# VH-VL binders against Uncharacterized protein 5: the designs that were tried, part 3

Target 1, 153 residues: Uncharacterized protein 5, of Haliotis asinina (Donkey's ear abalone) (Ass's ear abalone) (p86728)
Amino acid sequence: SNLQCKIAGGGELIPIRTPEYRAWVPLGEVGLNVSDSKVLIFAARSCFGAHILLQNNAEDFKNAVYEIVIGGMKNTRSGIRQCVGCKFDEWVKDKALNCRFFNYFWISWCGDEVWVGHGYRPPHNRILRYKYENQPVINAASVRSESDTYWAL

## First folded at step 1 (VH-VL)

Design p5 (framework fv_polzastobart)
Fold by ESMFold2-Fast, scan of step 1:
Structure p5 (fold): chain C 153 residues (1-153), chain A 120 residues (1-120), chain B 107 residues (1-107)
Amino acid sequence: as target 1 above (153 residues)
Amino acid sequence: QITLKESGPTLVKPTQTLTLTCTFSGFSLSTSGVGVSWIRQPPGKALEWLASIYWDDDKYNNPSLKSRLTVTKDTSKNQVVLTMTNMDPVDTATYYCARIYDYGDAFDIWGQGTLVTVSS
Amino acid sequence: DIQMTQSPSSLSTSVGDRVTITCRASQGISNYLAWYQQKPGKAPKLLIYAASTLQSGVASRFSGSGSGTDFTFTISSLQPEDVATYFCQQYNSYPLTFGQGTKLEIK
């Protein structure tokens, strides 16, 4: 593994829940600060639609750097886009989530690309990669979901 | 320039099998995130999704059609084929093929459609 | 299956008018909603996807909004060439489903 960028958090996973179609939950407000990090590892238990927002400004939910969707379209696709709800810049078929069990995922913004993968060993099992020339600095992250979702962050 | 075109019989007898071919140009089903779907529309009625096939050969069929549907692709020929068994007069419709791109399953480019009449 | 219900089923209005059509999903679909225009004897044409994103080459007078279960499609100033049937489609889950259509005519 040549990944030398700092992973968010202290190894203890923070449990949170996002109900269907509610407001974004800022990770900083639930005890996870990503401002000095370049990698996020998390787990989610959900039937479908786990959304992670990577933000330049923690208070701006509209003009984010990226929205990453895990198990969108009823758990059939995962993708990356540069605005909330826009056309995907990259996507893949991916039955990523499980209604009954937690699955692990990682997101890396180390360097000038954003990468997404399965598991807890970045950069193994990468499923998505997108390069954004002159990518804004990512200082914050938030989560929401399309269905009742339990997170370990 | 992207085009899709449906071909196959325009008249089918009850109980027969319908086979329709979609031939396309300007894109490839080897490209990640790309798929082709079949949609039908009875005269004067709403659109009904039938089946989708994707670059990785993953397939989805409308469960309301009781496994009457088979969708296959030949990536090297730029073709997708729909087979529908046990045709009935209520299956009379214009049949379309359409492309799926990275928006998920929104259909960005459609063929012209082919009217299939089911009659004795 | 997710049922898509459009309102109204038909409307007749004048050139230059603002036209609004609504679409309601029986379950939450986030923003996975598309709008299509279909002229008689022609294939449908994609106008809007992801609830509010205008398809390339489509006139700016067309717009969409909404999320979850309630969506709107708007024509800011109706033109004669906009006479058509308009359909919404959800692509949040299989089977993919369409609304029943809204027939738009000029008085």
Scores: ipSAE 0.007, ipTM 0.565, lowest interface PAE 11.8, mean pLDDT 87

Design p6 (framework fv_polzastobart)
Fold by ESMFold2-Fast, scan of step 1:
Structure p6 (fold): chain C 153 residues (1-153), chain A 125 residues (1-125), chain B 107 residues (1-107)
Amino acid sequence: as target 1 above (153 residues)
Amino acid sequence: QITLKESGPTLVKPTQTLTLTCTFSGFSLSTSGVGVSWIRQPPGKALEWLASIYWDDDKYNNPSLKSRLTVTKDTSKNQVVLTMTNMDPVDTATYYCAHTEYYYGSGSYDWFDPWGQGTLVTVSS
Amino acid sequence: DIQMTQSPSSLSTSVGDRVTITCRASQGISNYLAWYQQKPGKAPKLLIYAASTLQSGVASRFSGSGSGTDFTFTISSLQPEDVATYFCQQYNSYPLTFGQGTKLEIK
């Protein structure tokens, strides 16, 4: 199961704020190391556009492994792509985010597929999956948002 | 080859409703990731985005004009229709429809290619 | 709304010159910026998308760079057919917005 893979973090949840249309915030720089992990569980309060970048190297935003978009296109779509800003390789209609309340999400790269779902109990409420043949190792993650977003990671 | 062409009245009186039709070929609005947008340009001024409609019937209108704008599609006829109510002389402009690729991600991801030739709509009494 | 400001509003230069036009966004838009060429009486033509990606069939003398809020469009060696008004456009958020345009003329 996805629960056999290590979940990132192991202590107090880290609060992060990303203002709209700003640079990527590497999770390692705010105290969350994902290099030994295969699952990320997080919460976000946002009107729209929460982006998670899964990277081979924390300083390489160009050759990232995946960009995962939660509540994209004004909170109407969520999707997975192998490059920043490209056409989604997999997507779903999804009013994922809320301006007033935190919603929980999980991302798993355990095994040979990346999976995304709602809530804090992988693999429940899965919305997306994608298989990347010969996937690079994921050693880092970063977050960005289109609207003012509050995260708990 | 993708082509688009605007059609409709060239003269409109103040307070009337404008209806423009975009007829296209070389793509279908049943294809995932495509859409059609309407953009206008008053004589000698900048471009202004009006509205977009996508393959899945999702629609987005410019908030400054939202109450006046309606966009619909007829996928079987390869047509998109823009309706704009309560026309005013300041709405005099060349109106374009354009093919848009859905740029997956967040927000609006529309660049426009190709464009129709445009149709000049003059609003006067 | 995101405001797009172009500089200069107009310029006149000579055939063979290097031409630079800038575009500034009021908020960060990552690389979600396009550049268009509009000749008198014609519809705009897409030249560049994703800030720096040249559209298929567009001459290699055109290039774009930048990310975040500051963007540059360059013509490496101006040709007579390049006389036009050039517009930048952000597509990071609705409403989609354009710059005011830069009118390029040959002296």
Scores: ipSAE 0.000, ipTM 0.533, lowest interface PAE 12.3, mean pLDDT 85

Design p7 (framework fv_polzastobart)
Fold by ESMFold2-Fast, scan of step 1:
Structure p7 (fold): chain C 153 residues (1-153), chain A 118 residues (1-118), chain B 107 residues (1-107)
Amino acid sequence: as target 1 above (153 residues)
Amino acid sequence: QITLKESGPTLVKPTQTLTLTCTFSGFSLSTSGVGVSWIRQPPGKALEWLASIYWDDDKYNNPSLKSRLTVTKDTSKNQVVLTMTNMDPVDTATYYCAHDYSYEFDYWGQGTLVTVSS
Amino acid sequence: DIQMTQSPSSLSTSVGDRVTITCRASQSISSWLAWYQQKPGKAPKLLIYAASTLQSGVASRFSGSGSGTDFTFTISSLQPEDVATYFCQQYDSYSYTFGQGTKLEIK
């Protein structure tokens, strides 16, 4: 249950675009602070490869807590890993993204477990779950993408 | 611990169909995220991915060869079968099967050389 | 399809030397790159995945770096058993593609 977990953003979604250049866009720099939150709900319009980085330190992109990949491998897989570009700790077949339409996703790090799902109603339609005892505190998040991606965060 | 081995004919005539079997141990194709892939290598040339099959029976074939390729699995026998139609001398290669997790090929069979000649 | 180009195609060097091989993708592949070692008559062996992560049991003298389109594979101190052909592979898309290989020999 996510009833005790605060959702980031306060209800109005912030539009962001990440082109194919793979530079991380810190969410704090575009007006979304996740430091007091445990749930992120967002939408993405992308052909493939939407990446969300959950960070202990907003300036550390190398030693992140998690990298979550939505629609990786040309929109065939989604997964969770504990470092950027490492082997997935959990993954599933998932044609998650759409080139022409926004799809909604949620990520929850409430407690010591990270969950990922489709839609805008956590914990419904959960596709990924990873348990991590002594999970580092998540204070920041960043996004990037493998293809030209439009976000609503 | 993880082992794979290819078996099948070593000589095929042009226009015939090649059938290769990969028999494996040390893992199950019922485990989420696990797959088996087929890769070939013509003598002295680069590696070429052919096809993959995953735990959920999802299949992917090389687009340049898609109409010629079929991949199937028998999870209870620990086997994956590749079928390739209309063989040509340019298909002469060593054929490998490999354990596939997160699209990295971390364990490979020894390979079987298939020669296509009349 | 994503084209993978390796440089050099071959090199000959001495035991103890630092060896560097590069791999270039025709479009960005993030970190979805693996490096394989293939000795004559043998199957390829995975050395590095996700561009920079060393496979379990692989000697620490091997390393990888890079992201996007440009990748580097390094052997810090060449040993006789390292004589092999080395291949890079992208796995950003299901048309998986390999580089042409770099043949490493000892002079």
Scores: ipSAE 0.006, ipTM 0.537, lowest interface PAE 12.6, mean pLDDT 86

Design p8 (framework fv_polzastobart)
Fold by ESMFold2-Fast, scan of step 1:
Structure p8 (fold): chain C 153 residues (1-153), chain A 125 residues (1-125), chain B 107 residues (1-107)
Amino acid sequence: as target 1 above (153 residues)
Amino acid sequence: QITLKESGPTLVKPTQTLTLTCTFSGFSLSTSGVGVSWIRQPPGKALEWLASIYWDDDKYNNPSLKSRLTVTKDTSKNQVVLTMTNMDPVDTATYYCARIEGYDILTGYYPFDYWGQGTLVTVSS
Amino acid sequence: DIQMTQSPSSLSTSVGDRVTITCRASQGISNYLAWYQQKPGKAPKLLIYAASTLQSGVASRFSGSGSGTDFTFTISSLQPEDVATYFCQQYNSYPLTFGQGTKLEIK
């Protein structure tokens, strides 16, 4: 087992809801610390627009290391960018989310690459990959959504 | 040196179609993440966003203007064209084109960082 | 559609004064808010984006703050060249919408 690619959390899923408000919910404030982790596995039930922010500084919601967008543009695309509101570095057509059922996703930032995939078995079903030379340390994560979203983290 | 410039008729009669061209330099719509938008401003009033077109030909039109708007691009000529049908005196405004750099798949990076000088279009009989 | 409401609609004050303009969104827009300066007869100029980030080349006396629905634009010490109309704009969702503008004049 490579402990450098440790999965966040301890087995019990933390239920979080982000309604149609645009406020970030820091995962540290709801009991999920990602500072010693390199992989996040989660589920979301949402019509569209689930955002995960990977942060160097927990207080900085703009100059993040990555923003991962799942089911953006009305659940038609997913992508990776290096800051909120910036150009996407990688994106793919992807009807990722479902209004009525939870779908599973994983994000890995092990090494100098960030990977995103469907399901709960990384690296299976990878949809996005981006290499960031000298990637800043990821110490915190936050979530928000464009539509009423239920999370299991 | 990023520049944009609007061109087209300055006088339009009611019911006619307005066609405006935005010609730009210093950037290309072949570059991923770049877009061009049209914004108008009636004399003494607020700015109103009309339409946006992005490098990948993704388009957005203001729903308040219904089917009146068409936006197209010619990447080889560095041009974006706005067409607005059935002009009315209330459409009298200064029309601007402006650049968006950085494509956010959900919203776009929408602070308009460079603007054309604007062209006043008067609609009257 | 997200409605943007600015206050005040007009403001007259003295050189050297601190000027504050507010902008309120009808729905949460996170930090996807920009401020523009428009001088008479000219195109708008971007001053601030992401609610608080100053555009390169813009004087440090301009600042912005806020998140969610309530936003503030401040000029720390008004200069004569700051006479203009100021607009806020949300870019959280389509259609993109602007405030009605605040006309700033010197007494």
Scores: ipSAE 0.014, ipTM 0.542, lowest interface PAE 8.1, mean pLDDT 85

Design p9 (framework fv_polzastobart)
Fold by ESMFold2-Fast, scan of step 1:
Structure p9 (fold): chain C 153 residues (1-153), chain A 123 residues (1-123), chain B 107 residues (1-107)
Amino acid sequence: as target 1 above (153 residues)
Amino acid sequence: QITLKESGPTLVKPTQTLTLTCTFSGFSLSTSGVGVSWIRQPPGKALEWLASIYWDDDKYNNPSLKSRLTVTKDTSKNQVVLTMTNMDPVDTATYYCAHLPYSSGWEEAFDIWGQGTLVTVSS
Amino acid sequence: DIQMTQSPSSLSTSVGDRVTITCRASQGISNYLAWYQQKPGKAPKLLIYAASTLQSGVASRFSGSGSGTDFTFTISSLQPEDVATYFCQQYNSYPLTFGQGTKLEIK
């Protein structure tokens, strides 16, 4: 197909660390620009609680487009919500993360839906899907975590 | 020992702005994961969560109160301030501030509360 | 918003009785549920969090159970000092919400 969804980054994953329950780390400030992308592939090593924020405006963390939580509730669930601190619109039982090893994940906002899955081959191993009618453009992304987390983004 | 105490006016006229200060001891809002919340209770009614502020200045406000509500902190003074605009008689309540202990998970239970301050909104 | 409904709204019973109060969430909240005791003129006191975990220093006669939408709070043997209003609170999602309260009296 001539219409492909662009994956963020240049192929080399950027190492980032988010200590337990710290403020958001904007990906643009650490060299990853998602503004022309529709897919993010990343790895995380964490006992639980890896959060990814997809934003219309890079400086607005509250009025985000999506917050995606991977391995929340002490690594028992993953979910999608339309703002930080809001009700989850979709969640699934999922022991997604590992304290000792990196696990791969992908997030796609290609088209009118956000999809989340395990691994590095979207759309395989999809675990979450949510459709946001009249979804704002996603121009930025940020990460934070509930436990000491090492990322490759 | 953790203690919190609310202070501010006990009588507010309709349309005025309410400002309440929570002064605390025994913990710091520089400690990772810790927060302070405001909760109110109209006489004889249920508790209503108003807002939470965390060590990293992350803030959550009850959407039912819209833009009326602002919460701020001064970490060096061990204080959290709640501001609520356009007060109405239905806002008459005892206002509490409460401690949110460190929690790495999705847990928001209030382990230590201030004594509360009754705010009456009346002409 | 997640609505929390308690049952009963009030009850009157005798010292030594087993007391059961229920709390129902309008949506699934897993085990993100706390129980508070409030005596007249006093601030609430946290008794239980994570649906069934007893707060440090709280008497063992208090217990909680449940998951998802249906939760139970129990006092195994009512003591005079337990006369209070009891509230459940969900913390699955913002806004945090409380039940309407259950007023417990001794007859």
Scores: ipSAE 0.006, ipTM 0.518, lowest interface PAE 11.0, mean pLDDT 86

Design v1 (framework fv_livmoniplimab)
Fold by ESMFold2-Fast, scan of step 1:
Structure v1 (fold): chain C 153 residues (1-153), chain A 120 residues (1-120), chain B 107 residues (1-107)
Amino acid sequence: as target 1 above (153 residues)
Amino acid sequence: QVQLVQPGAEVRKPGASVKVSCKASGYTFTSYYIDWVRQAPGQGLEWMGRINPSGGSTKYAQKFQGRVTMTADTSTSTVYVELSSLRSEDTAVYYCARDYDFWSGYYDYWGQGTLVTVSS
Amino acid sequence: DIQMTQSPSSLSASVGDRVTITCQASQSISSYLAWYQQKPGQAPKILIYAASSLQSGVPSRFSGSGSGTSFTLTISSLEPEDAATYYCQQSYSTPYTFGQGTKVEIK
């Protein structure tokens, strides 16, 4: 039992829909609190562009710690950046999403690295890793998408 | 048809503030960042900052030392840049521009520009 | 801040000529570079994004190349309507910065 890296999500799957490029949907407002967690597990059904924002403060999208994009650029790339709309610090060619089926993903910020992977068993199937010196505490997360996206968290 | 519409001109005295508008139409207003870029007469282009109309988050160039504020009104699809403590060096055409793509980052549509003249 | 330097500052060429403008970044910006055309009294117009991608509706005589710190805009056969000032812009990190511009005049 390692209690150091608590997992949020992946248990009771909370349904969320983000239609397209709309306002961020804070996960705390839909019943998923990540403030004590270091790992997020979720599923998404989307043609492209599922965005996850990791935040120091739930009300502050400006001072986000990371934005993780799954299946961006019409489902051809996934990446990590240190602010919304900035250039990606790391990205990879990745056809991550599917219009018809839910795919699982995990994000870990346990320690001083952010890892992203496919599936529901971290740290298996890691696709992205970024090391951040003096990483701020992640207390909140929000989701948004580029296309009509169904989430299960 | 995408359009960003700005007023043609504004005149202010040194020390005053100016608030320039940019009215967007022809697309989903909250889906794109709007950046402000200015151009002094006969000079090049200078980035001032960016606003996300979804939620209102902003990022500014340090050069303006707390003198710039960007806001968005989603009910009118209008973005504003306000510049305070105006100096003669702030005389410029102020453009709003739509920041299209997170992967490539570029301005696909521009307003026609507002000439702000600061004179005593 | 990333500094962008263009060369030449101005050039004069004839219709049908091949024109080349260069842009240097003070640090690597990968392919996060765009080229804009600005005519007197008008807002800038996007020509090229991601260093080499032609914007829809832009004539195919315009092309871009380069990565890292060195970039080039080429007009393969100059037309009268191409008389303008051309700017490169990095979007690798904020503040976004522009080159000083290259004025292209027709003989």
Scores: ipSAE 0.006, ipTM 0.548, lowest interface PAE 10.1, mean pLDDT 86

Design v10 (framework fv_livmoniplimab)
Fold by ESMFold2-Fast, scan of step 1:
Structure v10 (fold): chain C 153 residues (1-153), chain A 121 residues (1-121), chain B 107 residues (1-107)
Amino acid sequence: as target 1 above (153 residues)
Amino acid sequence: QVQLVQPGAEVRKPGASVKVSCKASGYTFTSYYIDWVRQAPGQGLEWMGRINPSGGSTKYAQKFQGRVTMTADTSTSTVYVELSSLRSEDTAVYYCARDLYSGSYEAFDIWGQGTLVTVSS
Amino acid sequence: DIQMTQSPSSLSASVGDRVTITCQASQSISSYLAWYQQKPGQAPKILIYAASSLQSGVPSRFSGSGSGTSFTLTISSLEPEDAATYYCQQSYSTPYTFGQGTKVEIK
């Protein structure tokens, strides 16, 4: 029950942009290493479709551990799945994103569950919770989006 | 509209280096990986490596490791491949190509016209 | 490295014929396979991605099938402009590799 939940990053958010749904941007390549972390806090300004990939191996975008989608399906749903582009294993109706303003989100894999929430104070405002059987170790993360998205990670 | 533009030809002596450019236009440069593929005269296609223009990460085929360098300049939307210690067998057309990512599958949907690199004395 | 082997290496067929080209991977690549057409003096052009998905703007007479280690490109009714070399390519793992090519000539 006594888990150490380290937050990714050095306390200052790194700005990046994903303008089109084509390429994953590995967070390690923009200076954010999640390999020793259990929590990611970030902000996004987007009309819809902010995707976060949690990976066992930074080189593997196709067999992801988790894909978390914030404001998918034209900013109407957020969900978690065990593979890129598959059916959601868990989802919620959620108008999570805004075209004009940054909204904050957090993702936690501290323990045996993945939790997702609004804001910058985990575990407050949790919107998703999923438990995976035999979860691989999460060593890397990447982002992409369905629409022009500005991130602070 | 969407284009990758390369110079037509380069000539080098054995032992020299060549740097081939690939200028992208008509799309968001940092949203796609660019791969380099070469083709010796009358031969098939050979993948050399790829670059992510966002962040500059690269993957090279082991055959070229130590001789190849790929770089990207986001201010000019241009990718480069540099090959050193040139030999006559490096004579080939060098293509840049854009990775299509459609859901979870990758392929090369837009190609440059190719640069013929000739290595001769 | 994953080796891609095409069959046949070359063929001659008449306009209107059904042409089939096969591609074998040395290990399973799921559906991470593309097919390209290359005419002399030109860059390759994508025809099929994800083993069976037709690229926008490519004539419907082209189709792809297969998964795992065995893949097929079919031209249902050969046209004169289809004279070209066809290549399969795996994108399952780096280094990405191509088949040796199949040259299609018109009789």
Scores: ipSAE 0.006, ipTM 0.536, lowest interface PAE 9.6, mean pLDDT 86

Design v11 (framework fv_livmoniplimab)
Fold by ESMFold2-Fast, scan of step 1:
Structure v11 (fold): chain C 153 residues (1-153), chain A 119 residues (1-119), chain B 107 residues (1-107)
Amino acid sequence: as target 1 above (153 residues)
Amino acid sequence: QVQLVQPGAEVRKPGASVKVSCKASGYTFTSYYIDWVRQAPGQGLEWMGRINPSGGSTKYAQKFQGRVTMTADTSTSTVYVELSSLRSEDTAVYYCATDYWGSEYFDYWGQGTLVTVSS
Amino acid sequence: DIQMTQSPSSLSASVGDRVTITCQASQSISSYLAWYQQKPGQAPKILIYAASSLQSGVPSRFSGSGSGTSFTLTISSLEPEDAATYYCQQSYSTPYTFGQGTKVEIK
């Protein structure tokens, strides 16, 4: 079963496309508000490098709470870090993405840990877990990618 | 097409400073970290540090701390490395290279600038 | 700092030969290792990242393996264009460090 925290979105999946290595796309600007949510379930079709930024301030991409990278380093690993471009705090070998098919993922910040998994049934198939002491409130999220990526959020 | 353009050569006297430029094009300038790697003639590669063009935060190798400064000008999509108190052992080709935010490998390189320090 | 040691420092081989070069890290770096090719007068070119992932556009005769402290780059069938110096690089922690290089010459 899923977690007892609110899942972002209202049952409609929002299609988004992020071209290779372009600027962050704020989810609030495309109709997905995560400010009262603690769980995000999404799908991505991509050869590699799907990035999700969890932010305290929606206008601030510099002082993010977490960057979560799915299928980074040409679809060879996924990881969690506390700053954009820093060494990962937690990572695993993971061929997470597929060029031809959508794969589902979930991210949970319910409680005092951030968790990441495969599929659409949190907390099933968890691959990453990290605890940030005195974690800032997550009020916004943004996406970008290393390759042309299609999202359903 | 991602491209990093550097000048071919710079010549300085010992004790002087040199500022080497690296002009980026073909991508969103703030999407990649830029790292500087130098190579003395006939020697291997040595990492000097990196800059995040988004906000200008830097990280330097301890060996260069105190005499290296990296800066970015977003209006011209140009990154600079400045090295002060030059010595003859600073003679090297200085490369800029892209480090996408956390790939931790260098996928695009400038052609390099040969800095010669001679009296 | 993490020290990267390559072996051999140089080698000569014939076209068609299988060539292996090794890279040893002074501490575990997991899979945070890349391999570069550098030809005289040119900037380095990425071949392999994440220890074993082939960069797009790089010929399939190049492969990488290993994890932790021991890594290898293999050229399955040497071509004349492969004459170059090869470098390993750890990206586990800053300062990022390179091996001293392996020069590959064609007989």
Scores: ipSAE 0.007, ipTM 0.529, lowest interface PAE 9.6, mean pLDDT 85

